VHH binders against q9y6x5. Designs and how they scored, part 2

Target 1, 379 residues: q9y6x5
Amino acid sequence: LPPKLLLVSFDGFRADYLKNYEFPHLQNFIKEGVLVEHVKNVFITKTFPNHYSIVTGLYEESHGIVANSMYDAVTKKHFSDSNDKDPFWWNEAVPIWVTNQLQENRSSAAAMWPGTDVPIHDTISSYFMNYNSSVSFEERLNNITMWLNNSNPPVTFATLYWEEPDASGHKYGPEDKENMSRVLKKIDDLIGDLVQRLKMLGLWENLNVIITSDHGMTQCSQDRLINLDSCIDHSYYTLIDLSPVAAILPKINRTEVYNKLKNCSPHMNVYLKEDIPNRFYYQHNDRIQPIILVADEGWTIVLNESSQKLGDHGYDNSLPSMHPFLAAHGPAFHKGYKHSTINIVDIYPMMCHILGLKPHPNNGTFGHTKCLLVDQWCI

## First folded at step 19 (VHH)

Design w3
Fold by ESMFold2, look of step 21:
Structure w3 (fold): chain B 379 residues (1-379), chain A 122 residues (1-122)
Amino acid sequence: as target 1 above (379 residues)
Amino acid sequence: EVQLVESGGGLVQPGGSLRLSCAASGFTFDDYDMSWVRQAPGKGLEWVADIWQSGSEKYYVDSVKGRFTISRDNAKKSLYLQMNSLRAEDTAVYYCARESYNWQRGFSFDHRGQGTLVTVSS
């Protein structure tokens, strides 16, 4: 019986929600499996880069999805929510579902995940849903479990993506205990539904399930705005991405643009590309623009309008507010084990191990996750 | 195309009540979460309340909890805000806003009406 893995993401699930709110269903999942309390994600702490890092084991500079909005100066291509399906953007890496379904007698399925509806290296997930936020969790769950149970060749790797608590974290802010408590209870109920569905279908005992997220969420405020228009004229640059990490393509001398921005706010760091801190692993890709602006936690870069969001993410990946968690259950995992931290890029080699796949070259360290796995000597 | 038209604003004494309405057209109203947003004179926009597609989930900013009630009538394509126990600090232009969420660009209000002025004054 080949090993099977379901990778689940609840977008924007900040690690400390686990200790600050009640999750009876998720806590029962953890009790019978493993928990990594903090996952250090990749900079920039945005949805597309981090979801692709999970499935490739690569930093953004290596996998090429360097932000949710990108520009490639050589090809003149733009990457945005209206134009994210061109394989050009995704082909700098090989995600795990491609490697998996190219094995004998295996297929891959996706109830959404960034990239699973794109033919990466001429290979698209064997079964997939196009992204559509209007599709209920129940329908996504029904599709993925149907594919796990009824496919030939069998589905051995599957993904399930859900937009919460990211959507509500943006709307209500992570510090609103009353509103977020109600949102997080609904998410815990969905986790309960997931586990119950897997049990009812006979999948639970032999399926490995990872529940994780891409990033956290921090509180924003109308009192913490950085007005870019007050520092520099629009005509001097092209704005590729705005907040909280702005990507600036100068239209005039780069040093002149830098000098206009460097003192714009004490709550924003301005980096020439060559000066981006090495710890970000965010320098060696042509899609990274010549100047980036990195706002301090909870600060919002705006042009000339007030901010409408109460929570945001995308900040420095050293910030605990940006860190998600990872929980897992299944035959590959210990029961009742808790681990402090891993890097998000470590998830890929662990998944490859569980599935018996040869990992592509990557930035993850298998040794960081050994203690989660029953077939490994931890000490 | 997409149209959101607010009404029901006016002058009211502190402690009084108003009911705001928003008529929606040009889109499938039932497919969208909806918000009320307000802007006090010389201030930025403040989210006030939202209601999810089905009407079953309602959320409020702390300053209005227990005083304001958001509701929707999907058959009439209408959004409402019942405002009770009004205070001077509730003085603002109130906007009906359509919510938009995409996993890549995040959360925003993609359409907003012209607004209706609420003035709370003796």
Scores: ipSAE 0.751, ipTM 0.905, lowest interface PAE 1.0, mean pLDDT 93
Fold by OpenDDE, look of step 19:
Structure w3 (fold): chain B 379 residues (1-379), chain A 122 residues (1-122)
Amino acid sequence: as target 1 above (379 residues)
Amino acid sequence: EVQLVESGGGLVQPGGSLRLSCAASGFTFDDYDMSWVRQAPGKGLEWVADIWQSGSEKYYVDSVKGRFTISRDNAKKSLYLQMNSLRAEDTAVYYCARESYNWQRGFSFDHRGQGTLVTVSS
């Protein structure tokens, strides 16, 4: 039987939650599998870009999902929550579920994952749920496990997505220990439900399961605001994305816009597109706007409006507060092994290896994950 | 049209109590998490409490824990805030706010009422 892999994402699960809170179910999962304590995600540290990096092994500049909100100046198209199903945005890369179906005539399933409800390269996930935040975890879990168990051709790659602890992190702030403790307890219980369901169905021993996240969460405050309206007139630019990385499309001379913004705040770096630091791998795509603003950790870029968020993400991907974790269990993985760090793009070649797929060109390094796998030599 | 209408505010002495109400209309009330937020004079908006869709999950800002109780009646499409042991620092305009979350858009309060003034003064 072909190997099977379930990729699970708990949105906004910061890596250090594991050491600061108790996770009986997740710890048991880890004990019987492997843990990567810190995963360095891609810049910007937002949901859609990072989820697509996980399944493509590419930096954002390469796979083309460079933000949750985008604008293409040539086609005049917008990418947003109300307009995200146009293959135009996704076709700059080939996600693993497409590869899985095309290379081996297998099926893929998705209980939600960015891009899974879109025909990418004329291929859509064999089974999928449209995104709906109102759909319970139980329903998502039931669907994904049903597909894993009863599909023909067999589902060999599946995704499962959940919005917590991201939503709560935004509302309460990651430093609210009492409220976040309650939320994280619920997440651990969901992991327990996942494991129990898999065991009940007889999938647990043969299914490879990866539990990870796209980004962390940092504490924000009303005392740490950068108001762009204090620096530049709104008529001089179009805002494509706002905080903590703002994408600016000038309506007047770019240099003039830049000059008005460059000294706006000591807690914000302003970059012309060509001057974006190389370490971000966030330059070589037409969907990246001519000017980007990058707020310091915990600072929020605002217009002439108040922000009620107590937590946010999207900051520099070198910040520990932005880093998620990765845990895995299954026949492909060791038991009781812990690893310090990998890059988020390293997950893709690992998953391809597990599934017996030939990976597309990617930015990941398979060598970084060899120690997690039972069939590899660990140097 | 989504509408949120707050009521119950007023003048109260320190240590006193008030019960705020919010009447919701124009949407499926029980599909949304709901919050109370407040704005004190000269300050920004502050989250106070929220209650999740089913009503079983309630969360509070630290400064009001043990004093305030959020509740909802989905049948009546109403949100409540019982405020006990009121303090001068609780003085603010209190708003009923509908929470909205999307994995791409993120978290926001997509609708907020006109507010009701709570003044705590001796």
Scores: ipSAE 0.897, ipTM 0.957, lowest interface PAE 0.5, mean pLDDT 96

Design w5
Fold by OpenDDE, look of step 21:
Structure w5 (fold): chain B 379 residues (1-379), chain A 122 residues (1-122)
Amino acid sequence: as target 1 above (379 residues)
Amino acid sequence: EVQLVESGGGLVQPGGSLRLSCAASGFTFDDYAMSWVRQAPGKGLEWVADIWQSGSEKYYVDSVKGRFTISRDNAKKSLYLQMNSLRAEDTAVYYCARESYNWQRGFHFDHRGQGTLVTVSS
């Protein structure tokens, strides 16, 4: 039988939650598998960009999903929560489920994952659920496991997505120990449900399972606001994306807009597109706007409005608060092995290896994950 | 059309009590988590409490724990906030807000009422 892989994402699961809270089910999962304690994600540290990086192995400038909200100046198209299914935005890369389905006797399934409900390169996931935040984890889990168990051709790659603890992190702030402990307990219980379901169906021993996340969460405050209206008239630019990384499309001379913003706050860096630090790998795409604002950790960029979020993400990808974790279990993985760090783009070549797929050119390094795999030599 | 209408605000002495109500219409009420938020004079909007869809999960900001109780009646499409032991610092306009989440947009309030004023003063 071909190898099978289930990729699970708990949105906004900060890596250090594992150190600060109890996760009996997840810890048991880890005990029987592997753990990467910190995963350095891609800049910007937002949901759609990072989820697409996981499944393509590419930096955001390369796969073209550079933010949750985007604008293309040539076509005048917008990408947002109300308009995200145009293949135009996704076709700059080939996600792993497309590669998987182009193989003989293989199909892919998605209980939600960014891009899985879009025909990318004229290929859509064989099985998928349209995104709906109201759909329970149980229903998502039931669908994905049904497809893994009963599909023909067999589902060999599947994704499962859940919105917590991101939603709660935004609402309560990651530093609210009492409230977040309750939320994280629920997440651990869901992991328990996942494992139990797989065991009940006889999938547990043969299915490779990766549990990861796209980003972490940092504490925000009403006392840490950057009001752009104090620095520049909003008539001088269009805001494509706001906080904590703002994408600015000038309506007047770019230099004038830049000069008005460059000293707006000591807690915000302002970059012309060509001056964006190389370490971000966030420059070489036309969808990146002419001016980018990057707030310091915990600071929120606002437009004459108070922030309603006590936590946020999207900041510098070098910040530990932005980093998720990766745990994995299955025949491809060692048991009881812990690794310190990998890059999020490293997940793609690892998954390709597990599935026996030839990877597309990518920014990942397979060598970074060799120690996790039983069939590889660990240096 | 989604509507949220707050009521129950007023003037109360420190240590007093008020019960706020929010009448919801125009949507399936039990599909949404609901929040109370408030804005004090000269301050920004502050989250106070929320209650999840089933009504069993309630969360509070630290400053109101033990004093405020959020509840909902899904049959009546109503949200409530029982406020006891009120303090001067609780003075604010209180808003009922519907929670929404999109994996792309993230957490946000997609609807909020006009608010009801609560004044705590001796």
Scores: ipSAE 0.872, ipTM 0.945, lowest interface PAE 0.6, mean pLDDT 96
Fold by ESMFold2, look of step 21:
Structure w5 (fold): chain B 379 residues (1-379), chain A 122 residues (1-122)
Amino acid sequence: as target 1 above (379 residues)
Amino acid sequence: EVQLVESGGGLVQPGGSLRLSCAASGFTFDDYAMSWVRQAPGKGLEWVADIWQSGSEKYYVDSVKGRFTISRDNAKKSLYLQMNSLRAEDTAVYYCARESYNWQRGFHFDHRGQGTLVTVSS
């Protein structure tokens, strides 16, 4: 039987939530499978870039989804929540569901994953839901399990996306133990529902399931604001993205804009594109603007002292607060094994291995994940 | 269009109580989680409390837990904030806000009322 894989994301699930809160259902999942305690994600630590990195194995500069808000100077196109389905933005990479469904007798399904409702390289997921945050987890789960059980050709790769705990992390802040414990209990209940549904449908023993996330969450405060209006007039630049990594397109001499910003706050690093640290792998794409501003953890870049969330993400990917986890269960995975760290780009070649797919060129390292897999020697 | 109209603010002594109301119109009220947000003089906006669509889930910022109670009446398309044991630091303009989430933009408030002023002073 061809191997099958369900990839699940709970958006904004910070790795240390596992240590700081109770997850009876997720811990049962881990006990019979594997855990990676920290996944080092890609810079910037935002939703669209990191979800696309998981399914392409590429750094953001290589797959072209470099932020949740982007601008392409050549085409004059803007990427935003009102224009996110244009294949132009997505076509710099080939996500795993495209590769999968190009194989003989295979299809792919998606209950909402960034990109799965876009015809990337003229190929859209074989079965998919358009993004709609109002659709319940239960409905998403019902659709994805129906497709896994009833499709011809069979669905061998499937995705499932859920907005929590990202939404609540932004609203309440990750450090509010009372509020977050209630939210995280609801998420654990959803994981219990997922497992129980797979068992009831006869899928559990032969389906590989990865439960992961794209990034963590850090605490923000009204006391930690960086007001750009104090440093530079709006007329000198176009703002492409604001916080915590601002993308600045100068309207005047770039060095002059840089000089106005470089001493704006001790809590913000200002980079000319060519000076962005190499460890970010965030330089070689035209969608990366000439100047970026990187706020320190917990600091928020604002224009007019506007309202800020109590939690945010997008910061330096070396910060533990930005790191998610990965758990997995199924015939490809060991039972009861814990691993400390992988890179988020390593998930793609691992998934390709599980599915018997030849990976496209990517930045992941299969060796980093081989200890999770039953068919590999762990050295 | 979408309208959120707050009322019930006023001047009150420390230890006193007020009940804020928000009348919603122009949208399906039951489909949205709702928040109260406040802005103290010279400060940014602070999230105070929210209540999820059915009214069964209520969340509060630490500074108001045990003193404030959020509620909603979906039949009347109304949001409420009962504020007890008021303190000087509760002085602010209070806004009724509609919550929205998009996986690209994240959590945000897409509509906000005009606000109602609460002043707590002796």
Scores: ipSAE 0.779, ipTM 0.914, lowest interface PAE 1.1, mean pLDDT 94

## First folded at step 20 (VHH)

Design x3
Fold by OpenDDE, look of step 20:
Structure x3 (fold): chain B 379 residues (1-379), chain A 122 residues (1-122)
Amino acid sequence: as target 1 above (379 residues)
Amino acid sequence: EVQLVESGGGLVQPGGSLRLSCAASGFTFDDYDMSWVRQAPGKGLEWVADIWQSGSEKYYVDSVKGRFTISRDNAKKSLYLQMNSLRAEDTAVYYCARESYNWQRGFSYDHRGQGTLVTVSS
């Protein structure tokens, strides 16, 4: 039987939640599998960019999903929640579900994942659900497990996505211990449901399961605001993306716009596109705007209106508060093994290995995950 | 058109009680999580409490725990905030807000009422 892999994402699950809260079901999952305590994600630390990095092994500048909201100056196209199904935005990379279907006579399934409802390189996931936040976890889980169990050609790669604890993190703030404890307990219960469902269907022993996330969450405050209107007139630029990394499209001379912004706040770094730090791997794409503003951790870039969020993400990817975790279970993985850290782009070559796929060129390092796998040597 | 209309605000002494109401119209009320938010003079908008769609899940900011109770009546398309043991620091304009979440867009309050003023003073 061909190997099977289920990739599960709980949006905005910060890595240190595992240390600060109790997860009986997830801990049991980890005990029987492996844990990577910290996953260094890609800059910017937003949902769509990082989810696409997981399934492509590429930095954002390479796969072309550089933010949740984008603008292409050549085509004058916009990318946003109201317009995200144009293959134009996705075709700069090949996600693993496409590879899975093209390299092997196999099917892929998605209970929601960014890009899974879009024909990428003229290939769409064999089975997928359109994004709908109102659809229960149970319904998503039922669909994905049905496809894993009964499809022809067989589904060998599947994704499952859930919006928590991201939504709650934004609402309550990650430092609200009482409220977040309640939210995280619900997530652990969902993990319990997932495991139980797989056992009931006889999939548990043979299915590889990865549980991970795209980013963490940092605490925000009304006392930590950067008001751009105090520094520059709104008529001088177009805002493509706002906080915590603002993408600025100048309407006047770029240098003039830069000079008005460079000293706007001691808690914000202003970069010309060519001066963006190399460590971000966030420079070599036309969809990256001429100027980017990067707020310090916990600071919010605003216009005239104050922020309504108590938590946010998208900050420097070196910040621990932005880091998710990775846990895995199945025949490909060791039992009871813990690893300190990997890069989020390392997940792609690992998944390709597990599925027997030839990976496309990527930025991941397979060597970083060898210790997680039973068929590899670990030094 | 989505409408949220708050009522029930007024002047009250410390230790007193008020009950705020919000009448919703123009959308399927039971499909949305709802929040109360407030803005004190000279301060930003502050989240106070929210209630999820079914009404079974309620969350509060720490400063109002044990004193405020959020509730909803989906049949009446109404949101409520029972405020007991009011303090001077609770003085603010209180808004009924509809929550909106999208995995790409993120979290926001996409609609908010005109607000009702609550003044706690001796």
Scores: ipSAE 0.889, ipTM 0.954, lowest interface PAE 0.5, mean pLDDT 96
Fold by ESMFold2, look of step 20:
Structure x3 (fold): chain B 379 residues (1-379), chain A 122 residues (1-122)
Amino acid sequence: as target 1 above (379 residues)
Amino acid sequence: EVQLVESGGGLVQPGGSLRLSCAASGFTFDDYDMSWVRQAPGKGLEWVADIWQSGSEKYYVDSVKGRFTISRDNAKKSLYLQMNSLRAEDTAVYYCARESYNWQRGFSYDHRGQGTLVTVSS
């Protein structure tokens, strides 16, 4: 029977929530499988870029989804929720579900994941849900398990996406212990429901399940605002993205815009594109704007004095607050093994190995994940 | 289109109570989480409480826990805030706000009413 994999993302699940809150269901999942305590994600630490990095094994500069809001100067296209299904944005890479379903006797399914409702290289996920945040976790789970059980050719790769704890992390802040503990308990209950459903349907023993996330969350405050309007007039630039990494397209001489911004706040780094630190792997794509502003952890770039978020993400990917975790269970994985860290781009070649797929060229390192797998020699 | 109309504000002495109401129209009320937010003189907007679409989950900022109760009546398309043990620091314009979340745009309040003034003095 061909190997099967379900990739699950709980958006904005900060790695240290596992230590700071109670997760009886997730801890049982981990106990009978593997845990990677920290996953070093890609910069910028936003939803679309990191979800695409998981399924392509590529840094953002290489896969072309460089932020949730983008501008391409050559075509003059803007990436937004009104045109996020234009294949133009996604075609710089080949995600794993495309490779998977092009194999003989295989299909792919998605209960939402960025890109699965887009015909990437003229190939859209074999079964998918259009994104709709109003669809319950139960309905997403019902659809994905139906497809895993009842499809011809069989679904061998499937995704399941959920918006929490990201939504609540933004609303209440990750440091609100009382509110976040109630939210995180509900998420743990959903993980319990997932495992129970897989057991009841006879999928649990032969399905590989990865539970991970795209990024973490840091506490924000009205006391930590960077008012961009106090430093530079709107007329000097076009704003492509605002916070915590602002993407600035100058309307006047780039050096003049840079000079107005460089002393704007001690809590913000201002980079010309060529000066972006090499460790970000965030330079070599036309969609990366000529100037970026990177706020310090917990600082918010605003155009006015108000911010509506108590938590945010998108910061430097070296920050532990930006890191998710990865847990996995299934026939490919050891039982009761814990690993300290991997890079998020390492997930792709590991998934390709599990599924027997040849990975496309990528930035991941299979050796970083081989100790998670029963068929590999760890030492 | 979308309308949110707050009422029930006024002048109250410290320790007093008020009940704010918000009448919603122009959208499917039951499909949205709802918040109360407030703006004190000289301050930015502060989130006060939210209630999830079914009414089963309620969350509060720490400064109002135990004193304020958010509720909704989906049949009447109405949101409420019962405010007890009012303090001078609760003086603000209170707004009824509709929550919006999208995996690409993020979290925001996409609609807000005109507000109702609550003054706690004397």
Scores: ipSAE 0.755, ipTM 0.903, lowest interface PAE 1.0, mean pLDDT 93

Design x6
Fold by OpenDDE, look of step 20:
Structure x6 (fold): chain B 379 residues (1-379), chain A 122 residues (1-122)
Amino acid sequence: as target 1 above (379 residues)
Amino acid sequence: EVQLVESGGGLVQPGGSLRLSCAASGFTFDDYDMSWVRQAPGKGLEWVADIWQSGSEKYYVDSVKGRFTISRDNAKKSLYLQMNSLRAEDTAVYYCAREDYNWQRGFSFDHRGQGTLVTVSS
């Protein structure tokens, strides 16, 4: 039987939630599998970019999804929630579900994942659900498990996505222990439901399951605002993306715009595109705007109106508050093994290995995940 | 057109009670999580409480826990905030706000009413 893999994402699940809250179901999952305590995600630490990095093994500059909102100056196209299904935005990389179908004549399934409802390289996931936040976890889980169990060709790769704890993190702030405790308990219960469903269907022993997230969450405050309107007239630029990493498209000379912004706040770094730090791997793409603003952790870039969020993400990917975790279970993984850190791009070559796929060129290092796998040597 | 209309504000003494109401129209009310937010004089907008679509999940900011109760009537397309044991620091304009979440857009209050003034003073 071909190996099968289910990739599950709980959006905005900060790694240290595991240390600060109780997760009896997730802990049981980990006990029978493996845990990576911290996953260093890609810059910027936003949902679409990081989810695409997981399934491509590429930094954002390479796979081309450089933000949740983008602008291409050549085609004058915009990428946003209203226009995200144009293959133009996705075709700079090959996600694993496409590889899975093209290399092995297998099927892929997605209960929501960025890009899964788009024909990428003229290939769309064999089974997928359009994004709808109103669809329950149960319905998503039922569809995924049905496809895993009854498809021909067999579904060998599947994704499952859930919006929590990201939504709640934004609303309540990650430091609200009481409210977040309630939210996180619900998530743990969903994990319990997932495991129970797999056991009931006889999938548990043979299915590889990865539970991970795209980013964490940092506490924001009304006392930590950077108002751009105090520094530069709105007529001098177009805002492509706002906070905590603002993408600036100048309407006047770039240098003039830069000079007006460079000293706007001591809690914000201003970069010309060519001066973006190499460690971000966020430079070599035309979709990255001429100027980017990067707010310090917990600071919010605003215009005239103050932010309504008590938590946010998208900050420097070296910040622990931005890091998710990874847990896994199945025949490919050890039992009771814990690992400290990996890079989020390392997940792709690991998944390819598990599925017997030849990975496309990627930025991941397979060696970083060897200790998680039963068929590999761990040094 | 989405409309949110708050009512029930007024002057009250410390320790007193008020009940705020919000009438929603122009959208499917039961498809949205709803919040109360407030803005005190000279301060920014502060989240106070929210209630999820079904009405079974309620969350509060720490400063109002045990004193305020959020509720909704989906049939009447109405949101409520029972405020008990009011304090001077509760003085603010209170707004009914519709929550919007999308995995790409994130979280925001995409609609807010005109507000109702609550003044707590001796």
Scores: ipSAE 0.901, ipTM 0.958, lowest interface PAE 0.5, mean pLDDT 96
Fold by ESMFold2, look of step 20:
Structure x6 (fold): chain B 379 residues (1-379), chain A 122 residues (1-122)
Amino acid sequence: as target 1 above (379 residues)
Amino acid sequence: EVQLVESGGGLVQPGGSLRLSCAASGFTFDDYDMSWVRQAPGKGLEWVADIWQSGSEKYYVDSVKGRFTISRDNAKKSLYLQMNSLRAEDTAVYYCAREDYNWQRGFSFDHRGQGTLVTVSS
């Protein structure tokens, strides 16, 4: 009887891949459920910030995961892949799995979502896998379905994360139809496996499943490089993050560093922290550095004359190329309904509603998602 | 220490063929996807082809499709590039590169060899 939710992310799944490539399994999933064609994510359009925004309903400035690489000037701490499990970074918000498993007779499970292997507010997901990219989708699926089907107290909220198509999008570029078609077919097969496993285990009819992503991918090129070294000497700043949003901590007067950078390239916007556009909701956190550089779509900020990537993300969140989609199926959702757009922060209050949880204060708007839900009527 | 050693480069006429080899050591070779990348004179690095861990998946940049074939022998810890129908535009230093992907750092090549020069000219 109690509602259950599986939240699935395929990293870097650009919304318009649904139009430009074939997904027989995902399209069947959508046909029997709901689709949101474009999800407007949060700036910067990077993996850790957007995954945390999904599960907290907060803008990056409010939840404190403001990039994949960060520096906190008050504590002198650096956030990186080797120290990302320090709860200090995550404790500015309460993700949904923590709230869920603190309810009576509920637990949470995670097959690798950013933060689920961290004891946030002294609480780690009840069942979890430590992040390890070598673990196959099949193993992740086996673990999460066993936890959903066999745990006491029951798992009512679960996550499943997969690295594709982000990894391949970086390598081959989103516009390489031949290469990306083969990659995306493999991902569609994984979605087929997911659905069939849930059916075989008797979970499909009573489990709510959301399939979404954190961001899209844009095409890059060796012809679209911004060489930072040609504009400013390394000795004048500390580089916290590089591309496509560089985070610059000045070592000398901030205005002098700004002036050296402001005319560096017509394909890059340079912002003092107080001048960052309000629409980014990216200003009010000590982890946001005094100067940021925002490359135009498809441009790469480099320290030398080369880049290894054919696709990238992190750009302005108004760009359609940065937007993921959301599909969902289950007893909470209508069948055969399409919706144009929501904000990524809207997913959190919707999930709280489905699970009967009181949401923490957040930036989402429940009204944006109510038409997806059978217990809510769109006018 | 991770080591990647390329060989098989040389001077060849347009329309000719070469086979590049890369000997890998210092890591578990079959746990990594591997790439060939190249750098033409005065140009940046260009990805050419990659092959996934098992050897079953192979991907190519458009300019070499149908002409180049990537392969690997996991038992011999070796990566290969068969280059046929060579063109002047294929002139470059070719590097064997190990792929690195992490959900936080993204994609990059974390190790590459010293390279082997391929010159295509008449």
Scores: ipSAE 0.770, ipTM 0.910, lowest interface PAE 0.9, mean pLDDT 93

